# Designs tried in a protein design chat: VH-VL binders against Pleckstrin homology domain-containing family G member 5 (PLEKHG5). Part 6

Target 1, 101 residues: Pleckstrin homology domain-containing family G member 5 (PLEKHG5), of Homo sapiens (Human) (o94827r584to684)
Amino acid sequence: QLLLEGSLRMKEGKDSKMDVYCFLFTDLLLVTKAVKKAERTRVIRPPLLVDKIVCRELRDPGSFLLIYLNEFHSAVGAYTFQASGQALCRGWVDTIYNAQN
Below, E stands for the ipSAE of ESMFold2; O stands for the ipSAE of OpenDDE; V2 stands for 0.75 times the mean of E and O plus 0.25 times the DockQ between their complexes.

## First folded at step 4 (VH-VL; framework fv_denrakibart)

Design s52 (from e1 with light chain W56Y)
Fold by ESMFold2-Fast, scan of step 4:
Structure s52 (fold): chain C 101 residues (1-101), chain A 118 residues (1-118), chain B 113 residues (1-113)
Amino acid sequence: as target 1 above (101 residues)
Amino acid sequence: EVQLVQSGAEVKKPGESLKISCKGSGYSFTSYWIGWVRQMPGKGLEWMGIIYPGDSDTRYSPSFQGQVTISADKSISTAYLQWSSLKASDTAMYYCARLDYEWGFDYWGQGTLVTVSS
Amino acid sequence: DIVMTQSPDSLAVSLGERATINCKSSQSVLYSSNNENYLAWYQQKPGQPPKLLIYYASTRESGVPDRFSGSGSGTDFTLTISSLQAEDVAVYYCQQYYSTPLTFGQGTKVEIK
């Protein structure tokens, strides 16, 4: 079931940054993006299983970190998300935490 | 429709300053990188730098670091490329282009020809 | 820095025949997290800005004819034009967008034989 959705700014590494639209379900986080003028959104990353996510709010206000683990519990992805405000950031972190527990 | 419209051609003398512009329309300007690419007469493409207008994060090629300044004014959806002191070797076509890390440089401006001679 | 090297510098191909351009990167541009190659191909005709043809090494941009195809992974990439048309006369550039500084190949000029 869908728990939360909204616009976020995503950074995947040192060099990349893009605006995305995320859907958080009870079991999955989907990262999507509008592709072109056509009425389309595209899932741009493999679905992130909620139980494979390590989520932490960052010191920089309005941002949080997601570390993604593979089946061997090794980190295989790292994402920094920026929300439009501190309250929305807290909402994302809290909802992810609740979905994990 | 997505468009990038660049300022007109410039003819300058060595030592003069110059600021050229790239105005985006038809999309969320703050949600995409704007890059600057130089093409010297008869030569290939050289990336100069990129800026993310939403937070003004700016990255330069080592070859252009300290030689140019890239900036953006998100209130008017315009990116800029600036020289404090032009050299004859700056004579080139300068393109701005929108960068998304999903699909590269997907929209390009028409180019601004800069000629620097005495 | 990742260095992009194209071969050949120029080629002449008869109308309707296959044109093949190679591009090598000095380091892998394959991103393990999404299993995509951060490599693009651009077409530039005289007096025009470059135009995106292919991104993620093999995905055609909307509106690009299917005679254009990209292949390869890691460090070795190919752009193929299966049946060259007169309007395909241009310089073609590969580009990595895996990491800064972003880098282009030197370009390959495609001409009619």
Scores: ipSAE 0.553, ipTM 0.876, lowest interface PAE 1.9, mean pLDDT 91

Design s6 (from e1 with heavy chain L99F; at its last look DockQ between E and O 0.64; V2 from the best seeds 0.00; counts 0 for: pae O 5.2 > 2)
Fold by ESMFold2, look of step 5:
Structure s6 (fold): chain C 101 residues (1-101), chain A 118 residues (1-118), chain B 113 residues (1-113)
Amino acid sequence: as target 1 above (101 residues)
Amino acid sequence: EVQLVQSGAEVKKPGESLKISCKGSGYSFTSYWIGWVRQMPGKGLEWMGIIYPGDSDTRYSPSFQGQVTISADKSISTAYLQWSSLKASDTAMYYCARFDYEWGFDYWGQGTLVTVSS
Amino acid sequence: DIVMTQSPDSLAVSLGERATINCKSSQSVLYSSNNENYLAWYQQKPGQPPKLLIYWASTRESGVPDRFSGSGSGTDFTLTISSLQAEDVAVYYCQQYYSTPLTFGQGTKVEIK
């Protein structure tokens, strides 16, 4: 079931920053981006299992950290997401938490 | 179709100011970086900096930090490169290009030739 | 700053033969979390702006002929033109986009022998 969707700004690695469109389902988080030279969107990262996400709001307003764990509980991905405001950011963090419980 | 259209060639004297433009069309201007690249006559490409018009995040090459200003006006989908005081050594071709961390500089403007001569 | 060094500076290749351009970075441009090399190749023909050929070290941009291929990882990269055509006379640049400052190699001029 789709729980939340919307535009986020994704930061990854040393300096990467881009606009993405995310879909949060009961069990998966998908990160999508417009297809280059086409007008379609595509999933640009492997689907993230909601049960493997560690998510927390950052002190910088509108931002949250997402750490992705493998089945051995080791971190294999780290993302910073920025929503357009504090309320939307908290909405993402709370909805992910509620989907896990 | 994605296009970047730059302002026309300039002939200037040392000490004069200059602001050249790069207008983007055919895509969401605020969702991609715009970069500026200098090419001096007969030389290679030099990255000057990039700007993310969506939030005005601007990153400069150390070689150009404090020497130029990169800015954008998202209401008219236009990025700018600006000098407060030109030098003869600023004579070069200046390109703007769209940048994304997924695929690099994928669309380039036609270039703006700047000639600085006394 | 990540320094990008190309070799050779210039090469002449007969039509239909292979051209090979090397690019070395002073630091790894591979990000381990996504396993991608932040390395691009550009072609610049005389009197024209640069054109993107390859990104992610080996992914061909749309519309680029399949005679162009990129390979390598970490610090050592290669652009190969498998069968040189007359229209391939250009200067080729590698460029890292791993971290700012973004940096280009010095360029490799490819000519017909």
Scores: ipSAE 0.605, ipTM 0.883, lowest interface PAE 1.6, mean pLDDT 92
Fold by OpenDDE, look of step 5:
Structure s6 (fold): chain C 101 residues (1-101), chain A 118 residues (1-118), chain B 113 residues (1-113)
Amino acid sequence: as target 1 above (101 residues)
Amino acid sequence: EVQLVQSGAEVKKPGESLKISCKGSGYSFTSYWIGWVRQMPGKGLEWMGIIYPGDSDTRYSPSFQGQVTISADKSISTAYLQWSSLKASDTAMYYCARFDYEWGFDYWGQGTLVTVSS
Amino acid sequence: DIVMTQSPDSLAVSLGERATINCKSSQSVLYSSNNENYLAWYQQKPGQPPKLLIYWASTRESGVPDRFSGSGSGTDFTLTISSLQAEDVAVYYCQQYYSTPLTFGQGTKVEIK
């Protein structure tokens, strides 16, 4: 079931900065980008299983940290996502949290 | 249609300042990086830097750090490359191009030829 | 910095024949998180700006003919023109966008034999 979708700015590492479109389902999060000169969307990261995600709001308004854990509960990925506003950011974090519980 | 239109050719003397422009259209200007690439006569492509017009985050090549200034005016969807004091060795074609961390440089301006000679 | 090295510097190929350009990176440009190679190929025809041909090492940009293909992974990449056409005369560049500074290969000039 699709729980939430929308545009986010994704940061990965010190140099990365890109606009993505995310789809949050009950069991996974998809990170996508619009295909160039096309009206379709491409998945640009492997699906993130919701139960492997740890999210925390950051000090920067509208931003949240997403840590992805492996089978051993070790962090294998970290992303910073920025929403258009604090309320929307909180909505993403809360929705992910609710999907985990 | 995505387009990058650059300012016209420049003929300058050493020591003069210069600012060339690159205007983007057909897309959200603040959502993509704009890069500058130098191509000296008969030579290859050299990355100079990129700027994200949305927040003016700017990254320079070490080779061009302090040598040029990259800026943007998002209100008119325009990126700039400027020199405070040109050298003869700055003679080259300068391209602006839209950059995406996933796709690379997917759209290019037509180039601005800069000739610096005494 | 990641250094990109192309080979050969120039290539003359008969019309209809295969052209092969190699590109090596001094470090891997394969991103383990998505298993994509952050490697692009550009075509620059005389008097024109560069044009993106291939991104993620093997994905053709929209409008690029099927005769162009990219392959490779990690540090070794290849651009292949399966059947060289007259309009393919150009200088081709590989470029990594795995990390800054972004770096281009020195270019390979492709001409008709």
Scores: ipSAE 0.021, ipTM 0.749, lowest interface PAE 5.2, mean pLDDT 92
Fold by ESMFold2-Fast, scan of step 4:
Structure s6 (fold): chain C 101 residues (1-101), chain A 118 residues (1-118), chain B 113 residues (1-113)
Amino acid sequence: as target 1 above (101 residues)
Amino acid sequence: EVQLVQSGAEVKKPGESLKISCKGSGYSFTSYWIGWVRQMPGKGLEWMGIIYPGDSDTRYSPSFQGQVTISADKSISTAYLQWSSLKASDTAMYYCARFDYEWGFDYWGQGTLVTVSS
Amino acid sequence: DIVMTQSPDSLAVSLGERATINCKSSQSVLYSSNNENYLAWYQQKPGQPPKLLIYWASTRESGVPDRFSGSGSGTDFTLTISSLQAEDVAVYYCQQYYSTPLTFGQGTKVEIK
């Protein structure tokens, strides 16, 4: 089931910063990006399983941290997402927590 | 239709200042990086730097750090490349291009030819 | 810095024949989080700006003909033009966008025999 979707700004460990469109389902988070010339949407990261995510709201207003863990509980990915506002950021964090329970 | 339109050709003398522009249209200007690429006559492509207009995060090639200034005015969807004091070695074609960390340089301006001679 | 090296510097290929351009990076440009190579190929015709042909080492940009294909992973990459057409005469550049500074290969000039 789809729980939440929307535009976010994503940063990660290879210097990248970009606008993405995310879909949060009960079991996974998809990070997508529009290829505007063809009006296609591409999944740009492997699906992030909700039970492998550690999510934290950050001091920077409207931003949250998402750490992805492997089977050994080691961090294998770290993403910082910025929403268009603090309330929307809180919505993302809360919905992820709800999906994890 | 995504377009990047650059300012016209410039002929300058060493020591003069210069600011050239790159105007984006047909997309969300604040959602993509704008990069500057130099091509000296008969030579290849050299990346100079990129700017994210949404927050003015600017990143330079070490070779160009301190040699040029990159800026953007999001109210008019325009990025800039500026020299405080031109050198003859700055003679080149300068391209602006939209950069995305997933797609690379997907759209390019037509180029601005800068000639610096005495 | 990641250094990009292309080979050959130039090649002459007959119309309808295969053209192969190689690109080597001094460090891996494979991103483990999505298993994609952050390597792009550009085509530049005389008097024109570069045009994106391929990103993620092997994904063709919209509107790019099927005869263009990219392959390789990590540090060794190839651009193939399966059947060269007259309109393909150009200089081709590989570019890593894995990390800053962004770097281009020196270019490979493709011309007709």
Scores: ipSAE 0.646, ipTM 0.897, lowest interface PAE 1.4, mean pLDDT 92
ESMFold2 (binder alone), look of step 5: mean pLDDT 95; pTM 0.963

Design s64 (from e1 with light chain S99T)
Fold by ESMFold2-Fast, scan of step 4:
Structure s64 (fold): chain C 101 residues (1-101), chain A 118 residues (1-118), chain B 113 residues (1-113)
Amino acid sequence: as target 1 above (101 residues)
Amino acid sequence: EVQLVQSGAEVKKPGESLKISCKGSGYSFTSYWIGWVRQMPGKGLEWMGIIYPGDSDTRYSPSFQGQVTISADKSISTAYLQWSSLKASDTAMYYCARLDYEWGFDYWGQGTLVTVSS
Amino acid sequence: DIVMTQSPDSLAVSLGERATINCKSSQSVLYSSNNENYLAWYQQKPGQPPKLLIYWASTRESGVPDRFSGSGSGTDFTLTISSLQAEDVAVYYCQQYYTTPLTFGQGTKVEIK
């Protein structure tokens, strides 16, 4: 069920930037962050269903874009992720494509 | 335990340069923004700017752009606030604080008092 | 820029009574992607740095007493202290962290009557 996990840097449409820990399963992607006092992670965005995301590798080296679509195929979220390097970024993109097929 | 420890109080004359520090510990320093906040005597809080140490992305308040320089050295988990030429109006308490865009400024340094007088 | 305005500038409340502080933003700080308001409340006691009390307008920070509560959405927000204690004498600030420049309200000083 779990295909890939790891640390990524996430950017959104507002001026935020944060380090996150992502879990990619065969059916969904979870974006998590460590909770301050607890040693647990918290999911900080609604789960992203693999069949509802559009994934594209970006010109910015080591970065990829995820656009999340609702039932009516309208974009309801856009996330840019940066990996530690181009090879890891390609790994994320390829694994997401594989999960979609 | 998360801590931000700031450098000690400074007494300076107008025209002098100054660099104060904020050392983070107990967390991944490169994974959170560090912000600088000014509080003039008897006044409220003013955001000056923030830096993301992981890539040195720095953003300033328009009021402080060109007046100060914010930097960080991730090898020693330390952020800096620097003036090339101090003015008497720079007299204030300066706080550093860790910013998470989900949780706000969740940890604060003890503050560095800067006094600028002739 | 988003301007934050608090009211009142100061209030005096008797021990055990309710204190209410209002905060208005000149633009909405509600983020549609997670339906959260990027509005925080801080407490600053004399001689101390500010301390985070509330984030996401209504979520209490760990270790903050339950007598502190936040409410509101969009542009109008309230911090309530249900039963004022002596240790709650402080200046309280609201802050938007929706977009840069980050901005604070002018502060509300809470004193014992």
Scores: ipSAE 0.547, ipTM 0.874, lowest interface PAE 1.8, mean pLDDT 91

Design s7 (from e1 with heavy chain L99H)
Fold by ESMFold2-Fast, scan of step 4:
Formats: structure tokens, C-alpha cells, sequence
Structure s7 (fold): chain C 101 residues (1-101), chain A 118 residues (1-118), chain B 113 residues (1-113)
């Protein structure tokens, strides 16, 4: 089931920054982006399984870190997300924790 | 529809200042980068820099750092490219383009021709 | 800085024949997290701004004819025009957008033979 959705600003280990629309389900997180002229939504990263995510709120207000682990528990992806405020950021982190349990 | 509309052609003398503009419409201006690309007469494309209007994060090519200033005014969805003192070697077509780290430069302005001569 | 090098500088091809343009990056533009190559191809006709043809090395932009295709991975990339038409006369540029500074190849001019 869908638990939370909304706009976030995403930064990656690659030199990038972009606005994304995320859908958090009980089992996975989808990172999507509207496709330009077509006005369609496209998933731009492989689905992130909730049980492979390590999530921590950051000192920068309204931001959280998401580390993605492979089957060997090695980090294979790192994302920094910024929400429009501290309350929304806490909401994302708490909902991810709840989905993991 | 997504559009980028640039200011008109400029004819300047060396030493003069100049500020050209690029107005975006048809999309969320603060959600995409605006880049500036120079094309000297008969030459290829040179990336100058990009700005993210949502937080004013600005990144320059090493070749253009300190030579130009890129800025944006999100209240009017407009990005700017500015020179404090023009040189004859600044004669070129200047393009603005919307940049996304997933799609590249997906929409381009029509270009602003800048001619710097005595 | 990632340096982009195209070959050839210019290419003359008969109408209806295949045109092939190569692009080499000085380091890999493959992002391992999504297995996509951050390489784009642009077409610039005389007197016009560049137009995006292909992104992610092989994904065709909406409205671009299917005779245009991109291939390659890592450091070596190819743009193919399967059956050249008169309106395809242009300069073609590859561009990496993997990391800043963003860099373009020098361009390949495609002409009718």
C-alpha cells in the first residue's frame, strides 16, 4: 500500500541535484520525475526496497540521508533528500522506519 | 508548453557592461537548472555555467569562472548572464537552455547574438 | 574534467545511406546506481539553436524520428542515422552530463554527398 508521497529535492553521490516526486509503499520507495513534454511520470531509479534502506535525519534542517544496501550489506547508493520543511522531513524518516518494522 | 525566450541582439564596445536574459515559461522554473552555452562564430558549443533557481546554486566552467556572472530571479522566471567588462573575444551567440541531470539540455532558447567591436 | 572527442570532424553521406558518428569520453559516464550513461546527442541546423535528440546514450527524445539511434556505454558512443534525409544536414554534438563541468564534443558536420 501507499504510505506517503510528495515532492523532494534529491542529491546523489554523482554531481547532480533535481526535484523528484517520491512514492513510499509498505515494501518499496519509488523515485519519479515528470517527463518533459509528455507530462508522464517516469521512475528514474531502480525501486528501493524498504528493508535495504538505511535512513537518517541530517543536521541541515529538512534533510535526510538514505543509503541503499546490496545483498551483502554494502552501500551501493547514497541519496540526500530535502523536504520543504522539518516536519515533512521527520514525516518521511518516521514513515520509512515504520515501514521497516 | 515549455519555452525559453532570450533577450535581443546586442552590439557593444570593449569595456562596456552587459546583462542578457532568458525567461522560462510552461514549467516549474525553480525545479530545473538553467545553463548558458557560448558558440563563437563558426565554432562549437562551450558550456559556461548553470544555475538552480530554487536555491541559486551556481556552477561555472573553469574557463568562465570570474569572467561572467550567472544569476536568476525566480519571481519572474528569468535567468541572467552578465559581463562587467566586455572584450572583442566575447563576440558569440549565447544560448540559454533548461538542464536536467536526467534529460540533459532538453529545451533551448533562440539565442542572443552579442557583437563586441570598436 | 571529462574531455569529449568526436570523429570524424565532417562526414559526407548520400541520401538514404547510413551515417555514423563516434564520440569518446576521457572517463566513464556510466552511473552504476541506475546503469545509465549520462551522454546526450544534439542536432544543430544552420541558424537554429541545438535540439536534443538522445539522452541516456540511447533514449530518443519525444518527436525525434526513429532513424536516429544512439548506442555505446562507458566511454565509447555512437550516433547512427539509418537513412539520411535532406533535413538531417546539420552539425551533431555529443555531451556528457555525468559531472560538472558539463562538456561537449567538438561537433561532426554531416553533409549530403
Amino acid sequence: as target 1 above (101 residues)
Amino acid sequence: EVQLVQSGAEVKKPGESLKISCKGSGYSFTSYWIGWVRQMPGKGLEWMGIIYPGDSDTRYSPSFQGQVTISADKSISTAYLQWSSLKASDTAMYYCARHDYEWGFDYWGQGTLVTVSS
Amino acid sequence: DIVMTQSPDSLAVSLGERATINCKSSQSVLYSSNNENYLAWYQQKPGQPPKLLIYWASTRESGVPDRFSGSGSGTDFTLTISSLQAEDVAVYYCQQYYSTPLTFGQGTKVEIK
Scores: ipSAE 0.549, ipTM 0.881, lowest interface PAE 1.9, mean pLDDT 91

## First folded at step 5 (VH-VL; framework fv_denrakibart)

Design k2 (from s6 with light chain S33T; at its last look DockQ between E and O 0.59; V2 from the best seeds 0.00; counts 0 for: pae O 4.1 > 2)
Fold by OpenDDE, look of step 5:
Structure k2 (fold): chain C 101 residues (1-101), chain A 118 residues (1-118), chain B 113 residues (1-113)
Amino acid sequence: as target 1 above (101 residues)
Amino acid sequence: EVQLVQSGAEVKKPGESLKISCKGSGYSFTSYWIGWVRQMPGKGLEWMGIIYPGDSDTRYSPSFQGQVTISADKSISTAYLQWSSLKASDTAMYYCARFDYEWGFDYWGQGTLVTVSS
Amino acid sequence: DIVMTQSPDSLAVSLGERATINCKSSQSVLYSTNNENYLAWYQQKPGQPPKLLIYWASTRESGVPDRFSGSGSGTDFTLTISSLQAEDVAVYYCQQYYSTPLTFGQGTKVEIK
């Protein structure tokens, strides 16, 4: 079931900055990007299983940290997502949290 | 249609300042990086830097850090490359191009030829 | 910095024949998270700006003819023109965008034999 979708700015690493479109389902999060000159999206990251995600709101308003854990509960990925506003950011974090519980 | 249109050719003398422009259209200007690439006569492509017009985050090549200034005016969808004091060695073609961390430089301006001679 | 090295510097190929350009990076440009190579190929025809041909090492940009293909992974990459056409005369550049500073190969000039 699709729980939430929308545009986010994703940062991964020091220099990375890109606009993505995310789809949050009950069991996974998809990070996609618009295909050039096409009205379709491409998955640009492996699907993130919701039960392996740790999200925390950051001090930077509208931003949240997403840590992805492996089967051993070790962090294997970290992303910073920025929403258009604090309310939307909180909506993403809360929705992910609710999907985990 | 995505387009990057650069300002016209420049003929300058050493010591003069210069600011060239790159205007983007056909897409959300604030959602993509704009990069500048130098190509000296008969030579290859050199990355100078990139700027994200949305927040003016700017990254320079170490080789060009402090040598040029990259800026943007998002209100008119225009990126700039400027020199405070040109050198003869700055003679080159300068391209602006839209940059995406996933796709690379997918759209390019037509180039601005800068000639610096005494 | 990641250094990109192309070979050869110049290549003359008969019309209809295969052209092969190699590109090596001093470090891997393979991103383990998504298993993509952040490597692009550009074509620059005389008097024109560069044009993106291939991204992610093997994905053709829209409008690029099928005769162009990219392959490789990690540090070794290849651009292949399966059947060289007259309009393919150009200088070709590889470029890594795995990390800053972004770096280009020195270019390979492709001409008709």
Scores: ipSAE 0.026, ipTM 0.758, lowest interface PAE 4.1, mean pLDDT 92
Fold by ESMFold2, look of step 5:
Structure k2 (fold): chain C 101 residues (1-101), chain A 118 residues (1-118), chain B 113 residues (1-113)
Amino acid sequence: as target 1 above (101 residues)
Amino acid sequence: EVQLVQSGAEVKKPGESLKISCKGSGYSFTSYWIGWVRQMPGKGLEWMGIIYPGDSDTRYSPSFQGQVTISADKSISTAYLQWSSLKASDTAMYYCARFDYEWGFDYWGQGTLVTVSS
Amino acid sequence: DIVMTQSPDSLAVSLGERATINCKSSQSVLYSTNNENYLAWYQQKPGQPPKLLIYWASTRESGVPDRFSGSGSGTDFTLTISSLQAEDVAVYYCQQYYSTPLTFGQGTKVEIK
């Protein structure tokens, strides 16, 4: 079941920054991006299992941290997401939390 | 189709100012970086800096920090490279190129030749 | 700053033969968390702007012929042209996009012998 979707600005890696469109389902988070030479969007990262996400709102308005863990609780993904405002950011964090509980 | 079209060749004297342009079309201008690359005659490629027009995040090579200004006007999908006071050593070809951390510099402008001589 | 060093500076290769270009970075361009190498290869033919060939060290850009391949990880990378053709006469550049400043190798000129 789709719980939330929307545009976010994703920071990953040392210096990476890009605009993405995310879909949050009851058990998965998908990160999508427009393909280079097509009008279609594409999933650009492996689906993130909701139960493996550690998510924290940051002090900077509109930003949250997402750490993705493997089966051994080792970080295999680290993202900072920026929404257009604090309310949308909190909505993402709260919806992920509710999906885990 | 994605295109980057640069302004025409320039012949200038030392001490003059200059602003060259790079107009992007066929894509969402604010969602990708634009970079500037210098190529001096007979030499290799030198990265000068990149700008993210969506939020104006601008990152310079230390070699060019303070030497040039990179800017963008998102209302006309155009990025700029400018000098306040040109030197003869600024004689080079200047390329703009679209950049993304997913795939590097995937589309390049045709280049702007800048010649600075007294 | 990550320095990119290519070898050789130039090479001459007979038509249909293999051309091999090496690129070494002064620091790893592999981000261990996502396991990706932030390395690209560009081709610049005489009188033309550069053209993207390969990104992520080994992923071929759309429309690039299969004779071009990239390999390597961390600090050592290779561009291979398996069967050189006349239109492949160019200067080839590696480039890291792991961190700013983004940096190019000095270029390798490929000619027909």
Scores: ipSAE 0.609, ipTM 0.884, lowest interface PAE 1.5, mean pLDDT 92
ESMFold2 (binder alone), look of step 5: mean pLDDT 95; pTM 0.962

